# VHH binders against RING finger and SPRY domain-containing protein 1 (RSPRY1): the designs that were tried, part 28

Target 1, 184 residues: RING finger and SPRY domain-containing protein 1 (RSPRY1), of Homo sapiens (Human) (q96dx4r300to483)
Amino acid sequence: LFLKEGRQLTYEKVNLSSIRAMLNSNDVSEYLKISPHGLEARCDASSFESVRCTFCVDAGVWYYEVTVVTSGVMQIGWATRDSKFLNHEGYGIGDDEYSCAYDGCRQLIWYNARSKPHIHPCWKEGDTVGFLLDLNEKQMIFFLNGNQLPPEKQVFSSTVSGFFAAASFMSYQQCEFNFGAKPF
Below, E stands for the ipSAE of ESMFold2; O stands for the ipSAE of OpenDDE; V2 stands for 0.75 times the mean of E and O plus 0.25 times the DockQ between their complexes.

## First folded at step 21 (VHH; framework vhh_8emy_2)

Design bb2 (from aa6 with D102G T103E; at its last look DockQ between E and O 0.04; V2 from the best seeds 0.00; counts 0 for: pae O 9.9 > 2, placed apart)
Fold by ESMFold2, look of step 21:
Structure bb2 (fold): chain B 184 residues (1-184), chain A 123 residues (1-123)
Amino acid sequence: as target 1 above (184 residues)
Amino acid sequence: QVQLQESGGGLVQPGSSLRLSCAASGFTFSNYAMHWVRQAPGKGPEWVSSISGSGDSTNYATSVKGRFSISRDNPSKTLYLQMNSLRPEDSAVYYCARVEYGEYGPSWAFDYRGQGTQVTVSS
């Protein structure tokens, strides 16, 4: 349930099969560990560690997935370049007006450092979490094992240009990203 | 006002069991997911377990899975942590916690905790 191929201009401009989409080891907070293939991240520090992916999307409809490796506190979603990593203050993705994040451990959606509950159960190891960004309708949609939440729109009320997949990790948390190299 | 009060800690031997309790007041308990967080001396906080508002969904840190069991009794506004097969590395102050909806603050933090209850597992 992914429609990026229906937008030929978006597909032609950013072809995920032809781009090495990965976590950006140059756009990451100080202590986050990123795997050699760039698709898995783990925090072993006591601070709240964050990362953005290597590419910015500014048009069309985009989708990526994450496999939950550890089921603790992670905040995963979308952030612009203006979102700040304040790892020692405990601010991560979803803690400013430039980012929005899904928290499957605490069952929350985070925006502008405020939370609201969502209806998904707690995520578990092995779960697949989906992240849709619709720049036409100006909405973000989160999925747990294919089950959709209502759209999130608040992050589009600020002046924004282009989004990155992004995530923040508490101690001992780990997940693996799929930006499209594996079939969804 | 929101209040959380932990109890049930103690000094025990490895392999023992303990049951922690958390009495909640000042909010609609069943509307909130609840969490256990622990902190050992000289270490940062560690998330241990979470339970949904209804009690239907639970989750555990890898280090405690299979040994600890979280539960809640919504009529009595009480959260529990059953801790079996205790190990020295489980020694910590244990806090029950929640996250306040719509309140500004760093998302890393849990907004409300009790004073905690000490668990000490000595060989």
Scores: ipSAE 0.703, ipTM 0.861, lowest interface PAE 1.4, mean pLDDT 87
Fold by OpenDDE, look of step 21:
Structure bb2 (fold): chain B 184 residues (1-184), chain A 123 residues (1-123)
Amino acid sequence: as target 1 above (184 residues)
Amino acid sequence: QVQLQESGGGLVQPGSSLRLSCAASGFTFSNYAMHWVRQAPGKGPEWVSSISGSGDSTNYATSVKGRFSISRDNPSKTLYLQMNSLRPEDSAVYYCARVEYGEYGPSWAFDYRGQGTQVTVSS
């Protein structure tokens, strides 16, 4: 990255007033690239890279969306602070008991390093994945282009609050996050 | 071109076993979860079993759990359904399928499926 002296950094020019949450550049694995506005992530490494957002959900119902930029392996969903990002070991969101993830490439739901098939087709470039967290009902619901899966409840046996939007990326995968900056 | 072709069906007696196969081509087989669905005369399609792309995760309908076993061989791009302790109510045309959602929400719409293989269980 070449920065010219005397120029304002790109991230300083970004209007963040409409952003409720963003990807946390300080809570990210080593080789994941985050956009200046914190709404896009790209993995430029061969390792499985992960990131959490800046907002911790402790109560209520929360929703965010992801636009699939590349259709490869990603695990996207919810994680707590106790979730481990072990990029060199291939651990991502859903690989521990404190996270749960949707995988639209392999058509799996991940929790505690266990996977189960879901009935959504493989995601495609341009698809929108929805993530609903309901702490009142203790459930997570995943959507693909508005189509709802059955609620996931297993993660709540391990934790009941303190969730972050989170994602893990295989090599050269990319997605865009909407935490409310744009209408859902 | 995506193709699925089921085989292995037949007429068997109750309590017997049967193994179905599905040959897949035209797509990266290991990247897709695969499903078995069956349809009996006068009934709608019924989901039977699913297996993840890697084969490490499987699910079964309550009606077949403990009797049926789904598996896959990714190198040969083949899906299997081992059917044990067959019952008359298992009689149907069996399809291997990739499934997609319909326009109005979660519905089992076949993205791709074969012609099916007939399974008849009768004494």
Scores: ipSAE 0.005, ipTM 0.272, lowest interface PAE 9.9, mean pLDDT 86
ESMFold2 (binder alone), look of step 21: mean pLDDT 82; pTM 0.834

Design bb3 (from aa4 with D53G; at its last look DockQ between E and O 0.07; V2 from the best seeds 0.00; counts 0 for: SAP .677 > .668, placed apart)
Fold by ESMFold2, look of step 21:
Structure bb3 (fold): chain B 184 residues (1-184), chain A 124 residues (1-124)
Amino acid sequence: as target 1 above (184 residues)
Amino acid sequence: QVQLQESGGGLVQPGSSLRLSCAASGFTFSNYAMHWVRQAPGKGPEWVSSISGSGDSTNYATSVKGRFSISRDNPSKTLYLQMNSLRPEDSAVYYCARVEYGEYYGPSWAFDYRGQGTQVTVSS
């Protein structure tokens, strides 16, 4: 949660100060390139490369954004520690019961290796994609340039113990994360 | 039964144009976003372009943006790819594809293509 006025502590602000939010170079598939600042990732391999961020959220309401750098296939969303990637077999975020992902290229929501269409247009370079995790209401909400989709709740039917921001990248795909260091 | 049949490939010179077609059957075509994927020898599949079910929204790989144009005709259940200013690196087998909804799909990296593809060769 972010409040513009006054100096107040939110769960996300306090947690980020403690852990420093970025992509986790120790929780990433073999061939994904991560920038020195830890906020940008790119795949140049033929495999499906995945990463989780450095922080785990288990209470409250959290939000992050991604800037689309290339408009191809990426799957971006939330995953628990139990979510596994099999990069050479093409399994990424959204391909198990422990993760849910937004795909703005193919216009899909992925959960448990099943897809459903969403109503957003195809994302474009420069678009801002938002990712809200509400652990009070047990829902995930995806935004494209501020336009909200209906909540996703299916991932909460399994036993979970906290979520990480996470993403998977097809060849030649790239995006930049904003975990709150820049204003939303 | 789901069928996708690609056509329109050939051997052309650099700078030429080609128009690929994909005839679809066995599913409600207008309900699915459609995709072009290409595969060159010795390389993995490469996403080329996508178009929404209605045709209102499109996107393109960086390597083809400005040169290729995807379109669809929902009444005839046909997907198209207009390829202009062709380069040798565009040489590949081109597949049209969809992603099946609702069923266990398996690896989401994979596209659901069923045809033989159509060969595009840009040489000399």
Scores: ipSAE 0.728, ipTM 0.873, lowest interface PAE 1.3, mean pLDDT 86
Fold by OpenDDE, look of step 21:
Structure bb3 (fold): chain B 184 residues (1-184), chain A 124 residues (1-124)
Amino acid sequence: as target 1 above (184 residues)
Amino acid sequence: QVQLQESGGGLVQPGSSLRLSCAASGFTFSNYAMHWVRQAPGKGPEWVSSISGSGDSTNYATSVKGRFSISRDNPSKTLYLQMNSLRPEDSAVYYCARVEYGEYYGPSWAFDYRGQGTQVTVSS
């Protein structure tokens, strides 16, 4: 971002009244670009860049959606504050025991740096990925265009609360987040 | 060698019931969670149900919850899917599948292992 002295910041012009959560520009890796309204992220670097949202889930059931803008490698899901964002070392969401991520490009679920295949086809541009966190049942559920996967429960052996929506991006990948600003 | 073989499919009318079976061999059956997935013509694979290794935990897709019941017999290494109140939209090839976490970085179709499938057709 290039700021000119005396110019009003772009985010000050954005109506945030309908936004429940947004990507946290203060909790993001070095080279990830976040839109002014905080709902879109793009990686312009060769490193694996990550971000967490502004809202911490400590109880209840929560849901958000992501629209796939580019169909490359991204790891999107849930992470805690203990999750490590090491962009130069290739660490992202799902690469530690405090996070779990859906990868629609490689058709994998990531947890604790381990992966397992899922049955969803590769995501395409325009696809919608759903992310459900149920802290009552201690499970995460991923959706692709409404199709449900088996619940993921392993992450809850390491942590049971304090989750943020989070995502990691390979080079030139981009997606849009819906944290409730639009009807699901 | 890991092997999974589904059976029990067929042609039935709406509202009827079927019981699918999956015979497993080549691995310690009770150590693995097992899954049922299905694929209809022109559609991608759909997860149906899963059961823990011990059988004490079960999960279902919203589309089949309340109608389908997953179970297993570990001594005989057999997985079951009781399907009640069948609907035309349940028509598909049904597969039993095993999944395992690992260090895999490439594209994958689905679970580590699955059978050849059994055809279920619900039609009036």
Scores: ipSAE 0.213, ipTM 0.633, lowest interface PAE 2.0, mean pLDDT 88
ESMFold2 (binder alone), look of step 21: mean pLDDT 82; pTM 0.833

Design bb4 (from m3 with D53G; at its last fold request DockQ between E and O 0.86; V2 from the best seeds 0.00; counts 0 for: pae E 3.2 > 2)
Fold by ESMFold2, look of step 21:
Structure bb4 (fold): chain B 184 residues (1-184), chain A 121 residues (1-121)
Amino acid sequence: as target 1 above (184 residues)
Amino acid sequence: QVQLQESGGGLVQPGSSLRLSCAASGFTFSNYAMHWVRQAPGKGPEWVSSISGSGDSTNYATSVKGRFSISRDNPSKTLYLQMNSLRPEDSAVYYCARVYEYGPSWAFDYRGQGTQVTVSS
C-alpha cells in the first residue's frame, strides 16, 4: 500500500517546492467553504459544490485519504482539469468522462454521470476512505477502512494522466483530507 | 413503470413518533438502495437516511441520527422510516427515492407525492 508513497517522493518534492498539497481555493465552485489550512471542506449551500486539490498527478502511483466528518452524500475521487463544476445543475465529481468518484453514503461509484453499486457498507462518521491512483496500471482503487474495492478503469478510456484529488459535497456535508501529512 | 407512494405523515406534537411507509413497484426493489429525502418550506431538499438493497447497511443525517430508523421489507417492497422524538424542525414533506442510473448525481429519483409531517411548535 505504501509503495505508492515511495514512488511519490519525487512528485511530492516538486509539489512542495512550488505548491502545497491542499484543496485549491482557486479551483473550487462558488459556495464551498475551505478551512484556513486547506485540508477540510464543508458545503452549506443547496447546490452541489466541488473542489480540486493543488497538485496534478501525471505519473506513478499516488494515494490520499479522507476522514468522514459527516456521513451524508459526498463524491470523492479523482478528476482532470477538463472536468467542469456545474454546481447549480447538480453535476459534480464523477458526472463527466474526466472524473471518477466514490460515494460512501449511497454506496455507488460514479463515472460519466452513471452510477454502479459497490459492496462497501455505508460510511460512518470517523471512517477513513482511501483513494489510490495507479498511472502505471491505469486504475483507481477505493478503500473503506482499509478494505479495497475492485479497480476502476473506465475513466482511462477518456484520459490517461493529469489527475487531481477532487470532491463534491451536498448541503451540510464535510470531510477532512490527508495528502500525507498524517500517517496513513 | 416505477412507482413510489409515501404514507404515514400527519400533524403531531413535539416528542411524538411517526412511522412513514413507502410502497414501491415497477422495479426490482431489492436491487436498489433506498433513501429518504425531506423538503421543508422555503428550503432545498435534504438527505435524511439511506439503506442498502439487502437492508444490512444504513446511514443517517447528523440532524436525525439516534432519533430516526430506516428499514425495509424486500418481500413486500416497502421502505420505512421510524421517526422518534420529533421536533418542529423535522416538519417537511418526506419523499422516498432511489438514485437515477444516469443523470446528475446530486439528484434523487422522486416519483411520489411525498407525505407531510408537521410537528407543532
Scores: ipSAE 0.381, ipTM 0.724, lowest interface PAE 3.1, mean pLDDT 85
Fold by OpenDDE, fold request of step 22:
Structure bb4 (fold): chain B 184 residues (1-184), chain A 121 residues (1-121)
Amino acid sequence: as target 1 above (184 residues)
Amino acid sequence: QVQLQESGGGLVQPGSSLRLSCAASGFTFSNYAMHWVRQAPGKGPEWVSSISGSGDSTNYATSVKGRFSISRDNPSKTLYLQMNSLRPEDSAVYYCARVYEYGPSWAFDYRGQGTQVTVSS
């Protein structure tokens, strides 16, 4: 995760001084596999598995990226500690009022178990998805290969801070996270 | 109400082809991305392929990429899955699916009764 200073809405001028973050093996659903370095997740289970990262965003503007390893159903975005990881019940990131997620496979944005279509094409293997959280403006912005979507603001009606990078995975799906280990 | 009805399944030999169809009704078909999922005995649902509402964007599971082709005809409200070079591991009940409007993102999809695909020598 990177802190961006100022009020710019784009990720181009994000402060590259990174706070070390990784997927939290202690804050993960039962069957999700996380790599030893904590930057890759893979679901081999039939359940909808979820994970949050180790870093909590309470203020400012933050950005991270995900590389799509497999192009299936994943929901990636932001979630607070109160978001539900009910993997056996089919709940993932974006299925409650405390989370919002980008779905490049089904071309949807998820919030509070409601979906709306976005204009991005389906993501492909190797694509980069960007996730910007602006707590000053109370908005989340999703990017596909640098292309920006309109900001999402609904989640901020329920919560205004304490967000983690988070993701949910369908079976056989995998992605790699960049919280600052590599330049964007 | 939303209705989906799959057809086109059958018993075929490895290397053969099948074309599945899904008839949709009860919603504005072209406004929704459509999906194929499959479920084999003893396994959970597996995502196979997706297509955007307009049909201009498609997606495939790694296991079927290069062999399967998803398409749609919006005027007739029909979804298709062309399956080539079929393998025994492709054997499953195939469902066409649409995202449920008000439910959890994965647990609740609109699906039909499915169509059985069996690949065996």
Scores: ipSAE 0.610, ipTM 0.843, lowest interface PAE 0.9, mean pLDDT 91
ESMFold2 (binder alone), look of step 21: mean pLDDT 83; pTM 0.845
OpenDDE, look of step 21: ipSAE 0.013; ipTM 0.250
ESMFold2, fold request of step 22: ipSAE 0.185, 0.348, 0.093; ipTM 0.573, 0.693, 0.486
ESMFold2 (binder alone), fold request of step 22: mean pLDDT 83, 82, 83; pTM 0.840, 0.830, 0.841
OpenDDE, fold request of step 22: ipSAE 0.034, 0.458; ipTM 0.514, 0.779

Design bb5 (from y3 with D53G; at its last look DockQ between E and O 0.03; V2 from the best seeds 0.00; counts 0 for: pae O 7.3 > 2, placed apart)
Fold by ESMFold2, look of step 21:
Formats: sequence, C-alpha cells, structure tokens
Structure bb5 (fold): chain B 184 residues (1-184), chain A 121 residues (1-121)
Amino acid sequence: as target 1 above (184 residues)
Amino acid sequence: QVQLQESGGGLVQPGSSLRLSCAASGFTFSNYAMHWVRQAPGKGPEWVSSISGSGDSTNYATSVKGRFSISRDNPSKTLYLQMNSLRPEDSAVYYCARVYEYGPSYAWDYRGQGTQVTVSS
C-alpha cells in the first residue's frame, strides 16, 4: 500500500506480481481441493467440481495458461458469475449459456451443455493449454502447446463481459494455472 | 440405433491380464473418440482411457498408465482395452462409451451392461 499526499484516500502498496489472479477458494464447489498458493486444483470426489479465479475480466484481451498435471477429463475455459456450480447434477464449465470450455481428454469444446469436436490431439501430462479471451472481437481462442483452434463466439450471444477463468474436474484430475506470474 | 457391447471380463488373480472388447454399431464409429469408463460399487464413474476417432491419439488415467493399452479397429467397429498387471483396485464393471453431443458433460453415453472385472487377492 502507498499513502497519498495531502489526504488519506487509501493505503495501497502495489506489486503487480503479488496481486495476480488465483483460484478463488470462496468461489468453488464443495469438494474441490485448491493448493495453498491458489494456482493448482484437484478433485478427489465423485462429483464434477468447479472453480472460478479471483479476477473478473470486463474489457480488453486476456490470456492465461494451464499445465495438464493429469490427462483425464477437465473442462477449462471462461465463465461469468451467472454460471452455476451444479456439481451433483454433472454440470460443469461449458454446460450452460454463461460458460465455454476446452476438453482436451475427450477432444471437445463445450458450450450450453453441447459439445463439438476439436482438432487437437488428446492432451497429455505436461502439456500447456492456452486460453485467450478477446472482449473487443468477442471471441475465445484455445491453444494446445501453441497450436490454436478456430475462434469460439457462441457464448457471446448470451453474455458479453464479466468473465472469469474457470474449470471443472472429474475424479482424480488436477491441473496448474498460470495467470501471468510465469512467462508465457 | 446405437449399440455398444462389452465382453472379455472375468475373475482373475492379481498380476493377470485381460483383454476387453467392445462391438459398436448404429453410428459412424470412426467419427467418434471412444472411452473406457469403470464403476466399482459405492463409487462414481471413473474415466480409464480414451482414443481418438482415427486411433492416433490415446490417453490414460494415472492409475492405469503403463499397464493398460487402448486400441481400436475402425473397419470392424471394435474398441479394445488390454489390461496387464491387474490389481485388486482395478475391480469394476467396465463400459465402453462415447460422449453425448448434448447433455450434462459429466455423463457418459454408454448403452451396454458393461463387463465385470474382478481381481481377487
């Protein structure tokens, strides 16, 4: 925090690397385990567990990456606050009109509980998956190890801003997020 | 109509091998990635392995990697799971599955009764 001269408006010490986005332990379904540093999540429950990050994207172009720790079913992408975690009903990120997700195990893009195939191979442990949100062009782009897919635009018919990085995990699945603290 | 018929399960000792088969019909088999999913009593479905429609990309759950091998034969519309070095924790009903094009994404589209694998210690 810093002190503003001549008045006391706020106290703030700004370190951009220390305030980077992380997984939100207060915006997570009941059984998802989040690491102490807030960048890794793991499900050991039989339900489909979900989380959003702490930072709401409301304008511009944003990018984050995920390292695949386990190669099973995870759905990773973007969701607004209106996307509901229905972990006992089998609904995850991409299963409503407020979210869109990449599934590298089953080779699918999910939107509104509808899947379509993508051309990437199945992801494997150690792969880097990229997630671009462009609110100027109203598009989402997914990358596997730098190889991009065609833009996804369907979610913008239902919502236009207010997105969080978000993910859902089947049993025994785990990944690590990089919101920019490490170089891309 | 879509049909998936699993076979090849049985009661075996730890360390044994089994080869599961899944005969598919009623859809264009080569257009679909295929999956093996297992379910033990008192547990939810557990993803085991996947293979792309062409067969050129595979992946495995960490608990089975190095021991199980998924394959497919598109001309005969058949999916396989070679299971080696079986352990008691592999005991489950095994289903071959594809993913619904619409529906809750946790759900698997499987139609057969599955095939029981029991590994007795």
Scores: ipSAE 0.439, ipTM 0.752, lowest interface PAE 2.2, mean pLDDT 84
Fold by OpenDDE, look of step 21:
Structure bb5 (fold): chain B 184 residues (1-184), chain A 121 residues (1-121)
Amino acid sequence: as target 1 above (184 residues)
Amino acid sequence: QVQLQESGGGLVQPGSSLRLSCAASGFTFSNYAMHWVRQAPGKGPEWVSSISGSGDSTNYATSVKGRFSISRDNPSKTLYLQMNSLRPEDSAVYYCARVYEYGPSYAWDYRGQGTQVTVSS
């Protein structure tokens, strides 16, 4: 069972009334563990594990945050239904043309299996990463503790809608997601 | 050996300008994003600005945005901070800092001795 804050939770006991979106346990790679409330993910496997959330963004401006629990390699951002989860081959969010990811460990932005450096310092435990998707302006903006990066627009050459919050995790990495359940 | 050395600080009046420099050595300068941070007496370190290794991306704290400009010259391994419209609240020791390129945990792995900036009428 996935443990959070020293408590064992079951799906039947979790109040989901305040949660608009959550990590999709039905759209997750094989070895990624998702908490009962669907807001935390942990990889206990040696493979690169991925997950998408339950909410598809087709229009407008959307924002979510992630709290870094462990500061190792993760690729967190946005993906479409066409993005592939190939955990055994090391493919994650940002490794195809239908996704874009922020990597605070290696200080990279990932798109189409290509990376470019960003100017944020490495994330550390307790940091908050923000993810803004603006489909009107066709841009993604990443934040670290409120500090904004330049907009990412490359992914919109391949797709312009149908994005999910998504994340990929290396071994023993963990993050908590806020899709609006708590004030940003 | 990694070395960072700040210079250019001084005492100036409000509204004045200063240009800080940071001389880097001992590492491949262009491979690292560089940062300016400052610390005022009695306060913790405050991030001021950052620039990507290539210099194509910059970021600024809200408190200095529009007034400060970060730049770098990779061939000479020098980081700059142009500070315009200086205010008393900008008074601090200014440090250039290198961010660890790859790793699970962040800390300012290298920082210079700093240069004092004092803005006073």
Scores: ipSAE 0.017, ipTM 0.282, lowest interface PAE 7.3, mean pLDDT 87
ESMFold2 (binder alone), look of step 21: mean pLDDT 83; pTM 0.835

Design bb6 (from aa5 with D53G; at its last look DockQ between E and O 0.65; V2 from the best seeds 0.00; counts 0 for: pae O 6.4 > 2)
Fold by ESMFold2, look of step 21:
Structure bb6 (fold): chain B 184 residues (1-184), chain A 122 residues (1-122)
Amino acid sequence: as target 1 above (184 residues)
Amino acid sequence: QVQLQESGGGLVQPGSSLRLSCAASGFTFSNYAMHWVRQAPGKGPEWVSSISGSGDSTNYATSVKGRFSISRDNPSKTLYLQMNSLRPEDSAVYYCARVEYEYGPSWAFDYRGQGTQVTVSS
C-alpha cells in the first residue's frame, strides 16, 4: 500500500495501464498494418500512414514510450481528434494545429506543418523515445533514451485537451508502442 | 531558390560500387540535415540515409546499413552517397532531399532535381 522509494504513480498513468491502451484499428489511415496485440505498427505503402491510440487524455500528466524498430522517417507525438489523416496528400501527425510530433530521423519537431530542429542525434534501431504530455503545465516533452528536450508548448495555443498518442509512418517504417503495460 | 542536382548514377553489375553526388544551392547548406531517398518503378519512395547539417550524425535504412555511406562537404555544398556491394534491389532513381520548412506536407522530401538512375543488373 505504500509508495516505493522515489517513485510516484498518478491517477492518469495508472488509467492508461488499467485501460490497456493500444493503437486504434478504427482510427487509422487505410494502409497501416497494426500487430495483433495492438502495440506495433508498420507501413508498407507509398502514402504517409497515421494512427491514434484508443484512449483520449483530458487531464493530468501522461507518458508513453516507443521503441524504434526502423530508423527512418516517422512522426510520433500527440494529436486531438481534430487532427486529420491526409495520407495521400502527405500530411500526418504534426502537420496541423491540433498535433505535435517528434521526428528522430530528420531531427525535427513538427507543428502546424512547420518544423524546427532539435538537438537529439538521429534515432537508431532499438532506441527508446519518450512522450510526456502535461496538461497541468500545458507542455509536451520528448525524450531520446532518457535525454529530454526543452518543453513544447505551441499546440496549446490551439487546443488544451483531448489528446491521443499518435504517429505517422513513411514506407517501410515500424515502431512499437508501450503505453504502460511494460515498466518505463 | 533551393536547387538540388543529383549525379553519379549508372548501370553496374551486382557487387559493384558507385558514388552519388548532389550539388546544392539557394540555401545555407550547413544549416540543414540532408537525405537520400530512392524510388523504384511501381513502388513508393524509400528513405535511404540522412546526415546532420554539421555531418556529425548519420543514419541508414536497414536495407543499406553497412553497405552505404553518406557524407557531405559543407564548403562545396555537396552531399554524397557511397554505395558499396550493390544489389539488384538497390535499382532505383536516387534523390537528394531537404525538408521544405514553410510548406506542407511534412511527409514530402523536397525533390528539386530529376534524380539519378542507378541500375544494378545481372
Scores: ipSAE 0.289, ipTM 0.650, lowest interface PAE 4.2, mean pLDDT 83
Fold by OpenDDE, look of step 21:
Structure bb6 (fold): chain B 184 residues (1-184), chain A 122 residues (1-122)
Amino acid sequence: as target 1 above (184 residues)
Amino acid sequence: QVQLQESGGGLVQPGSSLRLSCAASGFTFSNYAMHWVRQAPGKGPEWVSSISGSGDSTNYATSVKGRFSISRDNPSKTLYLQMNSLRPEDSAVYYCARVEYEYGPSWAFDYRGQGTQVTVSS
């Protein structure tokens, strides 16, 4: 348990009624495979591949979940349109000042190409990772199986709106996204 | 100075077992999660397995799950990878790697060894 002081947020109050988001096949690295229903991504390439969803968050509180299909290196979180997806150079979500990502394999948080450790255990296949974006409080909160981390606020020094759910994948990694299609 | 040195690789037949070791020095070994990664000719690096600093949590790539086992001995600062039921597709250079605070590409590890060659062939 991470016992640091911070605002306790419940995803029950998140506005999910208007969310029709899916992974954006038009905003994806060239070698990342997206499922037909747009909710699953798999990297079959040797490069670090990335994708953004179709919905841009400009205000309010938003939440989505990811089910870990493979437990390797992925960086999942939030990115803006200004985030760099340079797969050949190994850049992904969290490698610039306009994105922040949770890495459950290496147990890291990524922002502006800097990593810091978090206290969650390594994620396993079948685990659920939660992603809360609160633009009112200017914070991002990551969850593993319902366990909350301290809020991340650094990204808001560079940008305060226009975020997309986003993820980067190393080779042979796969995860499933829930943008509200199923109950959380 | 942080140092990682892999050993234990070799040429083996399919179905055989092999145990890799990684000797660590120059840092507090138990404070860091450790990883095994591998790279085959013409392919990019592939993550294989990870273990928490305390050793109480382990992860495996789907391709090796059920066949490989990662472990560590913190007093001797050694990382292990037990590889059972080896297949030709497991052939690669195997590296032990550490992650700390990083600057640069996210797919990179901050430290890794020189690697040990594993070749599985009949």
Scores: ipSAE 0.019, ipTM 0.295, lowest interface PAE 6.4, mean pLDDT 86
ESMFold2 (binder alone), look of step 21: mean pLDDT 82; pTM 0.836

